# Ledger of designs, part 222: VH-VL binders against b7kms5

Target 1, 80 residues: b7kms5
Amino acid sequence: DTFETVRNTIRIESEVDESLRQLCHEERITKETWLEAAYLYLCEKPEELAQVIQLAQERLSQRKAIADYKRAKTMQERFL
Key: E = the ipSAE of ESMFold2; O = the ipSAE of OpenDDE; V2 = 0.75 times the mean of E and O plus 0.25 times the DockQ between their complexes.

## First folded at step 13 (VH-VL)

Design va96 (framework fv_miptenalimab)
Fold by ESMFold2-Fast, scan of step 13:
Structure va96 (fold): chain C 80 residues (1-80), chain A 124 residues (1-124), chain B 107 residues (1-107)
Amino acid sequence: as target 1 above (80 residues)
Amino acid sequence: QVTLVESGGGVVQPGRSLRLSCAFSGFSLSTRGVSVGWIRQAPGKGLEWVAHIDYDDEKRYSPSLKSRFTISRDNSKNTLYLQMNSLRAEDTAVYFCARTSFYDSLGLRYFDYWGQGTTVTVSS
Amino acid sequence: DIQMTQSPSFLSASVGDRVSITCQASQGIRSYLAWYQQKPGKAPKLLIYAASTLQSGVPDRFSGSGSGTDFTLTISSLQPEDFATYYCQQFYSYPWTFGQGTKLEIK
């Protein structure tokens, strides 16, 4: 084997996973190699990398907003 | 809650101009990844994409309409515009505005929210 | 331009039937296809995007399949509210193009 690899467990939105799964099937690649290629490509494109980071920040904010809403709703249902 | 409301349609004579507006609520046109556009439907016919504009002001047009139609936005008013010049009988249609977003779960959302449409009739 | 051709243009069916509508692209569009439902006097409603992903709030009797050039929308058990016109659309290349529509009529 030429490459050493590490195993990572990540949790992503199911809709994103479905889309990525379809892309990988259509292009005959794996999720692992797509992730490696995407990161390496973006590291050579600083303007695109900055845009991806902004998208990641927005998605993190969305997850927090959804979590906050669910928490507030659960509290209201239990105690009101 | 996302809403889109078109206005500005009416009856006009061939060769005249008309400007359509689409007022938005529940999202901002200045949000990164947001794209909004116009789709039209002639009486008894199917859907035809007209134009779209994205958050960084990239504009795309149907090739047959590019010379006569101009898409623009006013972020301060949350409003999209379609300027239609040199109108022809073939432009008679219901004009819908619709949203896409590049920052949803797929990085590109299809036309997920539509307005009710505004009717343009080009008649002599 | 990418031409989108739907088949059939008209379809008559009964409540409870399984119906399928096809959409063919003149060139490969991967999975960049959406399906819309339009009822008379109403705006279109997104049903399916990325060829097979069901939009939130859409009943699970609707499903999409296909990739490349050949796509199918299936309604597994037709309900009265499903009688409408259905359109496919490609998002692969500008200009974005729609199929001509399939009108689903009640028997």
Scores: ipSAE 0.000, ipTM 0.598, lowest interface PAE 15.4, mean pLDDT 84

Design va97 (framework fv_miptenalimab)
Fold by ESMFold2-Fast, scan of step 13:
Structure va97 (fold): chain C 80 residues (1-80), chain A 124 residues (1-124), chain B 107 residues (1-107)
Amino acid sequence: as target 1 above (80 residues)
Amino acid sequence: QVTLVESGGGVVQPGRSLRLSCAFSGFSLSTRGVSVGWIRQAPGKGLEWVAHIDYDDEKRYSPSLKSRFTISRDNSKNTLYLQMNSLRAEDTAVYFCARTSFYDSLGLRYFDYWGQGTTVTVSS
Amino acid sequence: DIQMTQSPSFLSASVGDRVSITCQASQGIRSYLAWYQQKPGKAPKLLIYAASTLQSGVPDRFSGSGSGTDFTLTISSLQPEDFATYYCQQGYSYPWTFGQGTKLEIK
């Protein structure tokens, strides 16, 4: 490597990924540079950063709820 | 060792076109994390960024020059070009070719190697 | 566009002096600032990037400081070879912009 970077493997919702991919294509940027720029920009905008964190917390809660539902359904099918 | 050498400058009449070349060695523009571009300096004045092109062919221009200037490259020749159209007296300057890279953790923001410049004089 | 303003435009000093040149951005640019040295008839040379990081091969008498909108280039003890024009440049957002330059000349 010519530059010090870290590899991130991230799983995101397909609709979100498709939208981001389209944005990156139209603006001639990459997902990694968008992520870096977005984070750096938000660190200078406390109110916007707080809103993004709230949205992230909401989405995480929703993912947990979906995972819990799937696990319960699997248990029911296996044992009941 | 990295070198950049500009050529193609000269005296040209207003309204004409001119193409500048920058031959570079010691690196390849196809190398990830490298960018090359043009900075100009009018006689007795300061530095003005003109345009640059990234390793992945992304192009950026000074808003005031975008309509008249086009940046391009030929990777097989390790050469950068600046096509200047509709030249004006205000375009009279020394045109420098310069590199930016990720190699020294500079990011693609600062110019670590420069050519000696080629002079463009727009006069009638 | 982000405007870069240097102060002073001209500076007279003697060998051995400590000098400082300032650069002000019209909006916050974090630490995305570089300093260049240009001698008459020559191309600019990168001295400092990321506001305070010294480029390899540059003497340690050069130092940079600042963040946000206010930046300073300091030469701790002037040498004869340091008489030149100095430019700051913001690398925060396109278009890249330079200060108008500070000409450092002998007293």
Scores: ipSAE 0.000, ipTM 0.604, lowest interface PAE 17.6, mean pLDDT 85

Design va98 (framework fv_miptenalimab)
Fold by ESMFold2-Fast, scan of step 13:
Structure va98 (fold): chain C 80 residues (1-80), chain A 124 residues (1-124), chain B 107 residues (1-107)
Amino acid sequence: as target 1 above (80 residues)
Amino acid sequence: QVTLVESGGGVVQPGRSLRLSCAFSGFSLSTRGVSVGWIRQAPGKGLEWVAHIDYDDEKRYSPSLKSRFTISRDNSKNTLYLQMNSLRAEDTAVYFCARTSFYDSLGLRYFDYWGQGTTVTVSS
Amino acid sequence: DIQMTQSPSFLSASVGDRVSITCQASQGIRSYLAWYQQKPGKAPKLLIYAASTLQSGVPDRFSGSGSGTDFTLTISSLQPEDFATYYCQQLWSYPWTFGQGTKLEIK
C-alpha cells in the first residue's frame, strides 16, 4: 500500500532551503523523505534529539529577536 | 546609565539552598527584546552560562543545572532572581548577572552590560 | 554541546606588539560569536559581537575576524591596559558556551 500522507506548508530560512535542495539533488532524495528520515533517526537517539531541540529553541529565540529589532528600527524611523 | 547590582551571595553548606538577586536600573525588564541572565565563574576558571529569561518570561537553562536552579523576575521591582537548590561544592563561583542587547539585526543576544558579581562559596 | 577552544591558553607579549588569539568551534556557528575582556577581580566587558563588529567605546586597535568554525581576535598595538583574560562565546545554539579563556600577560 501507498503511505497515507499529510500536506504541510513550512517557512524556513532561505540559506537552509538552498543547502537542503542541493543535498537532496546530489543524493537523489526529496525534502519530504529527508525530513521523515531525520525525525525517525533522531527519535532513536535521545541525546542527539535533545541537541536538535536545543538548536531549534535558540533558532526560535533568534527569529523573535530579529522581529523585535525590525520593529524597534521601524518605530525610530517613523517618529524620528 | 545602565547598572546591574547582584546580592545574596555568601557561604553555605552543601545540600542547602540560596537565592541570588540582581537589581537593574536604566532599563525595564518588561521592555520587548530585553533578556537577562546569570553567568558564573569558578575560582581560576572560565565563564559558564547558567540561565536567562526573556521579556516574555521564556526561560532557558544550562542542561546540567536545570533540575536544581530556577530563574525568575519581578518586573515591578526591576529585579532578577536565581534560586539555587541542592548546592554542591562545584557550584562555588562568582555569579554575574548580565543583560543581552536587543538591537541586533542577526538576532544575536550578546551580553552588553554586566554586574560586579556576587560570590557563592559552598563549603564541604 | 558546542565546544569552544581558544589558542593559546597563555600568551606573553610586550607593549606595542601585534597579538592574535584564536577561537575554534566544534561545529559551524556562522558569525554568531562574541569576544569579551576580563580584568582581574572585574566583570567581563563586551569587545566584539557578530564575529567582527566592534562594540561602541572599544578602542579601534581591537578587531575580530572569521566565520564558521575559526575566529581570531587581534590587537594591533598592545597597550598596558590590554593585559587581561579574553573569552570567546558562541550564540548559535543552546547551551551558550564560552572558550576556556586566553590569559594575555606581560613578557
Scores: ipSAE 0.332, ipTM 0.849, lowest interface PAE 3.4, mean pLDDT 89

Design va99 (framework fv_miptenalimab)
Fold by ESMFold2-Fast, scan of step 13:
Formats: sequence, structure tokens, C-alpha cells
Structure va99 (fold): chain C 80 residues (1-80), chain A 124 residues (1-124), chain B 107 residues (1-107)
Amino acid sequence: as target 1 above (80 residues)
Amino acid sequence: QVTLVESGGGVVQPGRSLRLSCAFSGFSLSTRGVSVGWIRQAPGKGLEWVAHIDYDDEKRYSPSLKSRFTISRDNSKNTLYLQMNSLRAEDTAVYFCARTSFYDSLGLRYFDYWGQGTTVTVSS
Amino acid sequence: DIQMTQSPSFLSASVGDRVSITCQASQGIRSYLAWYQQKPGKAPKLLIYAASTLQSGVPDRFSGSGSGTDFTLTISSLQPEDFATYYCQQLFSYPWTFGQGTKLEIK
């Protein structure tokens, strides 16, 4: 059977990537199929989907904060 | 140094609205990496996060309060606001204003400075 | 939402005692946990962040440990000013949630 697919490039935390790689190896699935399955499953579970969105929002906020911290530290070290 | 002072609390009837203010000094909410939020505490109970807002106008709310509460800021006055609508008896609490900082590499928004709180009592 | 459960809810101890308060998360939160101290009629004070990092100005008799789901706040030698209510907070996911608190009382 065949599905029309698209190619995506994403950047995720290295620890998360390593954990996901191990899970996929142990369960004999691929990252691509895990991502599809996770999204499809969560779309049918509104309360669980909401929890995932809340986690994603916090992680996005954390990435912004880390970038801000690194920028401030670099500026301080370079010019002081 | 850093201070936060809440005001606007009082006794209000169920279904009414109230706006809380938090005047702060020693930092600016326009400073990259800074955020300020509201935490409440019902009499004899524990702490409950309400909402926060950062320098970039990113607003986050407790899901149970999002439909009734609105957080906003006025950077020119160094003041944070919490607009509370459709108040209920369970909203009775001391409301604290607190700052979060980004002083470590983990991006954690821990509450490093707090005001003394303003009391909101919702009763008939 | 991530539920934070503290144990015990009440703890009686004497000056000089070593006391430990635990905090359990309903799911893994890494080290994204903070501890706060609240004295009667006052605002909370940050003691520890990132599970084990002591906030500036906090006495070194306070320490934090743990990761994932199980966390502990330890006071190595209790002082009179330490009688207060202690709260843990997770910062892993929105909404941010706190434990119910542990009230530390003089014996």
C-alpha cells in the first residue's frame, strides 16, 4: 500500500531524540510512523491532546528563555 | 532592590468583576527574559498558579481560569494587571504577584521575588 | 495536569533535628522542580530551584535532591526560624502546579 508523503526536517532536544531512537528500535517501528501514530491517537483524545499542547507550549517558552539566557551571557562576556 | 506591591483586592459579590494591580520596581518587564505572574492562595490552602506574562507579551493561563481572567501589563508604569470576571466563591484567596527569572541554562521560570499579596473575598 | 503530592502534610520536630519532606509528581518532570518556604502571614520565599540548586542567600542547611518523580527537601539541623510551610512546584509543563504543602511545627 502507498501514502503520499512529505519530507520534514526538525530539531529536537538530543536527549529526547536518543530516547525516541531507543523506543523505536525496541518496538521495531520508525520515528516517522511513531509521529504519525501519536498525532492520530491524540486527535481522538481531547483531554490528552490538551495536555500535550500544554507541554509543547512550556517547552517552546523554555527554548525562548534559554536563547535569551545565552544571548545575555555572551553579551556580558564579550563586552565586559 | 526588587519589590512588588499588589493592590485592588477587597470584598466583591459573586458574578462581579475586579482588577488587581501589581506595581514593581528594581527591574523592567520590557527587559528580555523577564516575566511576572499571579499566584493565589485560598484561606488555609496551598498555592495555585493563575497566569504569567513575559517581556514579549507571551501570556499563559491556568486552563480553569483562562475564560474568566485576563493578564496585561503597562511597561511605562511598571505595572501588571489581572482582570477577574464572573467571580465565584472559590476565587476567594490572597493574590500574590511574583517575578520569574532566566538566570540558568535550563530556561526555568522560578518565582524569585514575591509581593505581600492582596486579599480578594467573594461573598454575598 | 501534573499532580504534586507532598508527604507528610504535617511534621513535628525539634531544633537540631534533621528533617526531610518529600514531593511526588504524577509523571516524570526531570529536574524541573522548585521548593518554597512560607511563614505565617508572609509571601513564599524561593529556597531551591532545578531540584537541587540552592538560591542565593538561603542557608546551606537546606538541600534538595531527586529527579523524575521523587524529590526530597532536607534541613540538616533545624533552626527556630525554619518552622514554616514548605511547597514544591513543577515547571515541566503548563499549568504549573504546586504540592499541597507540608507544615513543619515545633514539637
Scores: ipSAE 0.453, ipTM 0.869, lowest interface PAE 2.2, mean pLDDT 90
Fold by OpenDDE, second read of step 14:
Structure va99 (fold): chain C 80 residues (1-80), chain A 124 residues (1-124), chain B 107 residues (1-107)
Amino acid sequence: as target 1 above (80 residues)
Amino acid sequence: QVTLVESGGGVVQPGRSLRLSCAFSGFSLSTRGVSVGWIRQAPGKGLEWVAHIDYDDEKRYSPSLKSRFTISRDNSKNTLYLQMNSLRAEDTAVYFCARTSFYDSLGLRYFDYWGQGTTVTVSS
Amino acid sequence: DIQMTQSPSFLSASVGDRVSITCQASQGIRSYLAWYQQKPGKAPKLLIYAASTLQSGVPDRFSGSGSGTDFTLTISSLQPEDFATYYCQQLFSYPWTFGQGTKLEIK
């Protein structure tokens, strides 16, 4: 069997990243192996996967809203 | 000054439809980061989120009400609507219109301004 | 759905008292929590958002704390106008849900 890794740039919300980092430290694992394991686990849990997907969609919407709000605010401040 | 004023409440029989309106001023629903929604309160009971609509017209519903209730807006009139179909006795409540704002650091919403509510009574 | 459980449901206190109301979420909601005050026949009023941020115009005797699953609303020195019903709300995920409320009554 071959084991090849792929480089990824992942931006994680700061509080989540800190919490995840702490967990990985305590369990002597990495964020990378955590993500791999979590995904593989969820692939076998369709109901849980659906819940995670829903949560992920909500978080993406939040990111978008934050970005939109910040852009609008910046524009207002720039031209006031 | 931000204001929200609900209207359209009344007494209706089960199975009937009713449309509530919320006229708001002091802000625009097209403003990014702003949304408006409905929260109801049955007599002597707590608060229950019904639905809200975002600045980009994204709609979110309470799962239990999604099939019967429809939220919409008219930006030209600065008015929010709640179309309620197939009304039931358990829909009896004061319906509040409320605005949400963003906590910009976290992107979380909160209802910072509320109307005084309009009463809907469903009874045979 | 995320369930929000407030405690106590009823609280009797006197003017000047320090009172605390707790709200527990059935799962982690981080800081996505708001507190509202409602008086009879009136609309709810926002007190705290983001778990601990005081809404503009709200007296500083009100404070919020907590993160994750356990949250607390504290009134440092109860005033006559503070007797009301208080609600917590999670805005972490849909559907947004409220606690059942805490009625703060005069002793």
Scores: ipSAE 0.044, ipTM 0.766, lowest interface PAE 3.9, mean pLDDT 91

Design vb0 (framework fv_miptenalimab)
Fold by ESMFold2-Fast, scan of step 13:
Structure vb0 (fold): chain C 80 residues (1-80), chain A 124 residues (1-124), chain B 107 residues (1-107)
Amino acid sequence: as target 1 above (80 residues)
Amino acid sequence: QVTLVESGGGVVQPGRSLRLSCAFSGFSLSTRGVSVGWIRQAPGKGLEWVAHIDYDDEKRYSPSLKSRFTISRDNSKNTLYLQMNSLRAEDTAVYFCARTSFYDSLGLRYMDVWGQGTTVTVSS
Amino acid sequence: DIQMTQSPSFLSASVGDRVSITCQASQGIRSYLAWYQQKPGKAPKLLIYAASTLQSGVPDRFSGSGSGTDFTLTISSLQPEDFATYYCQQLYSYPWTFGQGTKLEIK
């Protein structure tokens, strides 16, 4: 038997992805196992988990602002 | 010409509630990418971020204030509110409202326009 | 929470001096840092954002540098109107936090 798993596609900042790929290559692990390990580790550390959530909330707000900027720019360029 | 003007401050006793208002002009909070928020400053102390609200009603709070303070807006009046409950002596401060803008495609944000502040004094 | 520590807390200087104020974050914040100037009885004024980008209308004697954890605000030739309190702010993670402030006073 193996772990029951799900397949997900995610989009992350290219700089972060490049750094993570390098880390995984050097340490001989996969992005999947790194993500699982990071989450499991943080779940045992509530104060650190809260800090990660706060960073995630800010990054989500930043992505929304970027998307809104790009949408507004595209609308102005296309509907002249 | 963008302006923000705070009001509603005053002297209140501990345990009471107070609602602050911030009237703004020259922009709309319904505009994508715009957010407005509250920053406070205790007498002789530094700046402390309280809360903000963006164009789609997403609200973020300082964790220590979330249980007592509520941020809201009325887009038809171009007004931002801060409802402060269970006031304590340590809530004594000048309360500023500020608009948050962002730089380029990286979403690096900054507070570009500030009001003059309204003073809240919590004393017995 | 990310702690922002400014150094010095108090600085005495003369008109024409070059002054620098530093700001240190308790963890890496990339370039998500802004600097504000506050004069007595007034609201803060944005000087610099994205660590090094000068806000429109701010004199070019002001400059910002740094990334990650260490940041510096420099005033190349201090003018009388520059005596004020200066604050750094990180906007990398919620809650947004400010440094304790640096009070720049006449020597």
Scores: ipSAE 0.047, ipTM 0.791, lowest interface PAE 5.8, mean pLDDT 89

Design vb1 (framework fv_miptenalimab; at its last look DockQ between E and O 0.71; V2 from the best seeds 0.00; counts 0 for: pae E 14.8 > 2)
Fold by OpenDDE, look of step 14:
Order: sequence, then structure tokens, then C-alpha cells
Structure vb1 (fold): chain C 80 residues (1-80), chain A 124 residues (1-124), chain B 107 residues (1-107)
Amino acid sequence: as target 1 above (80 residues)
Amino acid sequence: QVTLVESGGGVVQPGRSLRLSCAFSGFSLSTRGVYVGWIRQAPGKGLEWVAHIDYDDEKRYSPSLKSRFTISRDNSKNTLYLQMNSLRAEDTAVYFCARTSFYDSLGLRYMDVWGQGTTVTVSS
Amino acid sequence: DIQMTQSPSFLSASVGDRVSITCQASQGIRSYLAWYQQKPGKAPKLLIYAASTLQSGVPDRFSGSGSGTDFTLTISSLQPEDFATYYCQQLYSYPWTFGQGTKLEIK
């Protein structure tokens, strides 16, 4: 069997990315294999998965707020 | 001149339903980054966040109240609602309507404008 | 849920005094912290947001500090109108939660 991969662009919050990078370096793994492993693990842990989903939803809300701020600021600058 | 005015409070028996209204002016819920929501305060107690809704009609609830309370809005009337079902004695409180704004590139939020509140009393 | 522990619950002070109220979060909330003032029969009033930013119209004798888990509201010189109940709130994650409150009374 062949192990096929798909290339994706993933944008991660800077502090989380740095922490994750350090962890991967220490454990001699990659962010890619970490994400794969984490997902597979959580698929077998429905309660933990639910918790991660909730956290992910909250973080998405925060990103939305940040995006809104940036848009508002851009608009203000255009009309000044 | 942003204002929030709550109404619909009263005395009700346990198990009954009540709908609160919040009339707002000076801003639009369609404005990105602005939320409106409800906070309650039991007599002599602290503040408790209940729910909020954003400009895209996304809703967030206190986990303990999600099954009984529903937040909604009517943009044409500039009014926020809180439908409260299966009311309990512990729901007795002053219910405040508040606007939540954003601050900076970190998405920091705060409740900058509050109504004076409407009183809900649940008693047999 | 993130718990906000506010202290003290009661504080007695005199006009002109410097007072501090603390708020501790059960986990890191960065700077997603607001302070409110509430007087009897009135709605809460926003004082500080983003942990240390003074709300427009609030006297500069009020200040906020802290980040992560420990936060402080300071009133540099108490005025008669400052005797009230104060609350901290985290807006870092849902559900948004408040501290228990601090009642500031006149000595």
C-alpha cells in the first residue's frame, strides 16, 4: 500500500505554532504527523473530541472578532 | 447615544414561560464585531452571563441555561429577545441587556453599554 | 469553565485611600479581562477592558493591571462616588464568567 499525502496550507496562531514547533522538535516528530496522530487519537475518544471541538469553536469565534477588527480599521483608514 | 431598554419582566409561576425584550438604539446589530446579549443578577448576588448573539445570528449560551433559554433578534425592530421556558425559582433575577464590542487585533471584547434591567420573579 | 476568584469580598476604606482589588483566573486568560462598577439598583458600568485599558469617561484614578491569571484593579485616591461593588469578568472563553464581586464600603 502507498502512503499518499495531500498538501494543505494551515494557518496557526503564532504562540500555539511556536509551542507546537518546540514540542515536535523535542519529540523528533513533525507538525503534520502530530496533527494526524492527534486526530486519530481523538476519533477514538468521543468525550475528548467534544472538548476539542468546543475549544476549536471558541477559537474560531476569536478569529472572527479579530478579522472584524481588521476590517473595521481598514475601512476607517480608507475614509480618513 | 447608544441605549438599551429591557422590558417583559414580571412575576410568573414555576414551569411557565416568559419572553424578555431589549430595545436598542444608536447602533445596528448588522455591524460587524458588535454583539448583544443578556446578563442576569439574582437578588443580592453577583453577575451571571446568560447568552449573546452576533451580527451573523450566531448564538452562544451559558451551558446550564441553553436547554431552556433562547436568544433571538429582530433587526427590523432593533430588538433583542430572550425566550425563557420552564422557569425555576433560581431564575429570579434582574435581567440586563448589554452590548459587547471589540477592541484590538487580539479580538479583545468588553460589555460597554448596559440597560437598566428588567426584573423576573419566579414564585409559586 | 474558567473560574474567577475575586478578593477581597468586602473592603472598608476612607476617602482619599488607595485601594486594590484582585481577580485570579483558574487558567490563563491573557488580557481578556474587564472590570465593572455597580451601584445599588443600577446596571454595571464598564471601567477597564483588555485588563488595563481605561474606558472612555472613567476617571484616571482607576487603573487595571495584570495578564495571564492575576489581575488588579486599583483606585489611587478614593472619592465618595467610588463606594460600590466591583466585578471582574473574563471574556477569553465561553461561558464568560464573572468574579464574585467586591463591595467597597466607607469606613
Scores: ipSAE 0.366, ipTM 0.841, lowest interface PAE 1.6, mean pLDDT 92
Fold by ESMFold2, look of step 14:
Parts: C-alpha cells; structure tokens; sequence
Structure vb1 (fold): chain C 80 residues (1-80), chain A 124 residues (1-124), chain B 107 residues (1-107)
C-alpha cells in the first residue's frame, strides 16, 4: 500500500484488454500502473495528449453505437 | 423506400446566412443507430463531411465549420436543417443530405442513402 | 484529422480491363472504410462498406480489400457504366474524411 487509491470499474474492449494484459505480463507491470504512467506521461505532451483525447472521443461514439444495437436487439426479442 | 430531398440552396452574398432543409421519408430519426447529416462538394472538387445528428440529438461537426454552422431537426416534419452563417466564397458547393447506418454490433458505419443535393453559391 | 489519400487521381482504361484504386489512411482505421461511385451531376452511390462488404445491388465485379491503413477497390472487368469518379471515406474518427477522388475514364 504505497498510495491512497480509489476503486474503479471500467469496461475495455476484449481485444484491447487482452493485448494490454499481454504487454503488462511481458513487462512485469500491472494494468493499473500502466494506466497511471500513460496518463502522467501524456500530461506533459500537449500534442500527443490531444491525439489520445480525440481517439477516446471516437471510441466513446463507437461504444454508443454498439450499445444502441444491443438495446434494439433486446427490444426485438421482447417487444416484437 | 427511404428518400432524402434537400432544399433551400441559392445565391447569397458573402457574410449572409442561409438555411438548408432535408426532408426525409421511409425512416424515423428516432430509430436507434440512425444518423442523418450533410456532406458538401465544391465545384470540380471532392466530398467533404459537414455535420450529422443522431436519434439522441447528439451533434458532430467538421471542426472548421463548427463556429458558423448549426445542424438541427424537426422530427414532427421528418426534416433535417443546416443553418449556415457568415457565408464565404469557399462555402460554395452542392450540399447533400445523407443517412448513416451501422453494419453490425461493432458500430461499423456507412452512408447508404443520399439526397440529390442543393446548390449554394456565395458570390457578390 | 485522418487524411485519406487515393491513388491514382486519374485513371484511363478500356472496357474489359481490370483496374485497382488504392486508398491510404494517415492513421489506422481498422475496416471503417467505404467506397463510393459518383457520376457527374449525381449523388455518390455506396459500393462497398466495412472495407470489403459489397452493398446490395452492386455488381460482383467490384471488390474491396485491406485493413488498417491500406485499402484497394478493384473492378475485375470494366463495363461502360463504370466510368465515373470513385471516393473512399473513413468512418473511424471525426471528421469522417474522404479521399480526393479517382476519375476513371475510357481510354
């Protein structure tokens, strides 16, 4: 216990999570420390941070489309 | 049958405003996963995506146009609008209305139905 | 913004020829790529979506391939009605940019 921490639950696309898990295993780090390091590194790099933010916004839009599809399928099974 | 019909184009002076309309039929914007939007094409040039709006009223714009263009809709009239302010000569183009659909549960998208376009000319 | 670069910008070919048009993205877009055909004075027509899936009603002489950054539209045997301008479009990230177009004309 080195730091005060906050418990979080996040959803990660399975292919991305598997790739990240594999990287963390090979480098002998954890996903948590990787996430913290990536954010801290980008805080000092405005252009690279902007690129990551834009990609995050794109992925958020894609996740909305996937969720909409799943809700439509569930309604078809129960409503129609 | 799905159709999109644009209107409201014309000749306007620089600095003026113009509102385009897109009347659609054969689908509802309230259908989840449906987006409608605008694409433009300057004379002799390629296609440029302008903006779109989805069933949740979420709007996205080309960054260079966001300050001057506003997309909106009236679901009771099945009509999409594009308000264009502070028009410039570079906004001269044919403006197409198009529907975006998704391919599968991963949200792959494509523009499957297009209107025939309305022409906007910005000149003095 | 993701830039889409088509090659060639202009292509001259004969009826019956096999032709290919390429589209390169400045960043990876997985398979979020569509191809359109446009004839003068008309709206674009969707040919292929998801990089390789043929739209309903499009002849099977059209095919698409590629993923990531490099994509190809192929017409296996040109017909007179295929002479048009072709565009690729990425729908991976906003703004949803198009390639500059490839004009295909009769040699």
Amino acid sequence: as target 1 above (80 residues)
Amino acid sequence: QVTLVESGGGVVQPGRSLRLSCAFSGFSLSTRGVYVGWIRQAPGKGLEWVAHIDYDDEKRYSPSLKSRFTISRDNSKNTLYLQMNSLRAEDTAVYFCARTSFYDSLGLRYMDVWGQGTTVTVSS
Amino acid sequence: DIQMTQSPSFLSASVGDRVSITCQASQGIRSYLAWYQQKPGKAPKLLIYAASTLQSGVPDRFSGSGSGTDFTLTISSLQPEDFATYYCQQLYSYPWTFGQGTKLEIK
Scores: ipSAE 0.000, ipTM 0.656, lowest interface PAE 14.8, mean pLDDT 85
Fold by ESMFold2-Fast, scan of step 13:
Structure vb1 (fold): chain C 80 residues (1-80), chain A 124 residues (1-124), chain B 107 residues (1-107)
Amino acid sequence: as target 1 above (80 residues)
Amino acid sequence: QVTLVESGGGVVQPGRSLRLSCAFSGFSLSTRGVYVGWIRQAPGKGLEWVAHIDYDDEKRYSPSLKSRFTISRDNSKNTLYLQMNSLRAEDTAVYFCARTSFYDSLGLRYMDVWGQGTTVTVSS
Amino acid sequence: DIQMTQSPSFLSASVGDRVSITCQASQGIRSYLAWYQQKPGKAPKLLIYAASTLQSGVPDRFSGSGSGTDFTLTISSLQPEDFATYYCQQLYSYPWTFGQGTKLEIK
C-alpha cells in the first residue's frame, strides 16, 4: 500500500524536456508520473518496448559520439 | 589514404558458417570516436545495415541478425570481422564494411568511407 | 522498425534536367537522414547528411531538404556521372534503415 519512492536526478535533452514539460502542464500530470506510466505501459507491449529500447540505444550512442566530437573540438581549440 | 578491403566471401551451403574480414589502412580501430560496421546488399535489392562496433567494443546489431551474427575487431591487425552462423538463402548479398564519420556535432554516424564489398552466396 | 519509402523507384531523365526524389519515413525522424549515391558495381557514396548538409567534395548541384517524415533530394542540372541509384537512410533509431532506392537512368 505504501508508495516508497526514490529520488532520481536525470539529465535529458533540453528540447525533450521542454516538450514533456508542456505536455505535463496541459494534461495536469507530473514528469515523474508520466515516466512511471510510460514504463508500465511499455512493459505490457513487447514489440513497442523493443522499439523504445532501440531508440534509447541510438540516443545513448549519439551522446557518446557527441562527447567524442567535443573532445576533438577542445583539442583543436587548445592548439589553435 | 583511408582504405577498407573486405575478404572472406564465397559460396556456402545453408546452415554453415562464414567469417568476413575487413582490413583498414589510414586510421586505427582503437581511436576514440571510430565506428565501423557492416552493410549488406542482396542481388538487385537495397542496402541493409547489419552491425557496427566502436573503439570501446560497444556492439549494435540489426535485431533480426543478432542471434546469428557476431561483430568483432582485432586492433593489433586493424581488422574488423563478421562471424555469420546458421546461414540462410536470404543472407546472400554483397557485404560492405564502412567507417562512420566521428566528428559530428549531432552525434550521428554517417558512413563516409566504404570498402568495395565481398560477395556471400548461400545456396544448396 | 522505421520504414523508409522512396518515390519514384525508377526515374528517366536527360543531362541538364532538374530531378527530385523523395523519401518518406513511417514516423518522425527529425533531420536525422542521409542520402547516398551508388553506381553499378561500386560501394555507396555519402552525398548529404543531416537532411540538408552537403558532404565535402560533393558537387553543389546536389541539395537536400525536409524534416520529420518527408525529405527530398534534388539535382539541379543532371550530369552524365549522376546516373546511379540513390538511397536515403534514417539515423533516428536502431536499426538503421534505408529506402528501397531510386534508380536514375538516361532516357
Scores: ipSAE 0.638, ipTM 0.890, lowest interface PAE 1.3, mean pLDDT 90
ESMFold2 (binder alone), look of step 14: mean pLDDT 90; pTM 0.935

Design vb10 (framework fv_miptenalimab)
Fold by ESMFold2-Fast, scan of step 13:
Structure vb10 (fold): chain C 80 residues (1-80), chain A 124 residues (1-124), chain B 107 residues (1-107)
Amino acid sequence: as target 1 above (80 residues)
Amino acid sequence: QVTLVESGGGVVQPGRSLRLSCAFSGFSLSTRGVAVGWIRQAPGKGLEWVAHIDYDDEKRYSPSLKSRFTISRDNSKNTLYLQMNSLRAEDTAVYFCARTSFYDSLGLRYMDVWGQGTTVTVSS
Amino acid sequence: DIQMTQSPSFLSASVGDRVSITCQASQGIRSYLAWYQQKPGKAPKLLIYAASTLQSGVPDRFSGSGSGTDFTLTISSLQPEDFATYYCQQLYSYPWTFGQGTKLEIK
């Protein structure tokens, strides 16, 4: 049987991407299949899923803080 | 000291049911990363994983046994159970209870403590 | 299911020998592999986990190596108490599966 797929473009941190790329190369898998497997595995482990969601929320908060800082700095530089 | 002690084995006729118990001490099944499960070994044969239950109450079974076997726990009694239904001659084995631990950093798992086993014989 | 194949199934050796047992997985399991020792009439005992990490209390003559699909258990200087059956196990994907076992006996 054929799998139906959708195409997604995702932005991740360069260091994380490099680590994941190396893992996929060493294990002979793709980022797509790793993502699918990771999500499916975590859906079957509620406690681990909750921890991953918490980490994701923390990383999202960090990205937002960095974005806010960059905006503020840009505005300050325009009035230097 | 961590210990696991199996009980409930015996001789049963094909088609009957049997419930095994595993009394454990020295740890809690609610501890993150811990699981307790069943591994069996037929006479003169190798090891076969049967089922386990995780700290998060997630149950996993060998696909060939899932329809006939049910794993459960009673945390108040520190006891694990295996309910075996519709028993067949091929279920004849020593049934071991074992604890699974996680290496927290990577989620690497291993069965670090085993009970001595209880023998189940399915025959007339 | 992931199939685990051990080689050899039977091994005859003398005290003081260096022996190696290999284990092959039918697909990649990273380092999610454990080795167990079982003596007749007794429960298995964990020797090595994460492919190469020695369990506390296990003699340092035991070592494990490998990753992905190919793994090796080595006993550097065989002792009388080491004659037993050895099993590898993958804990990467359900159902967890064991190798068929390697019986190590005195020559």
Scores: ipSAE 0.000, ipTM 0.615, lowest interface PAE 17.4, mean pLDDT 86

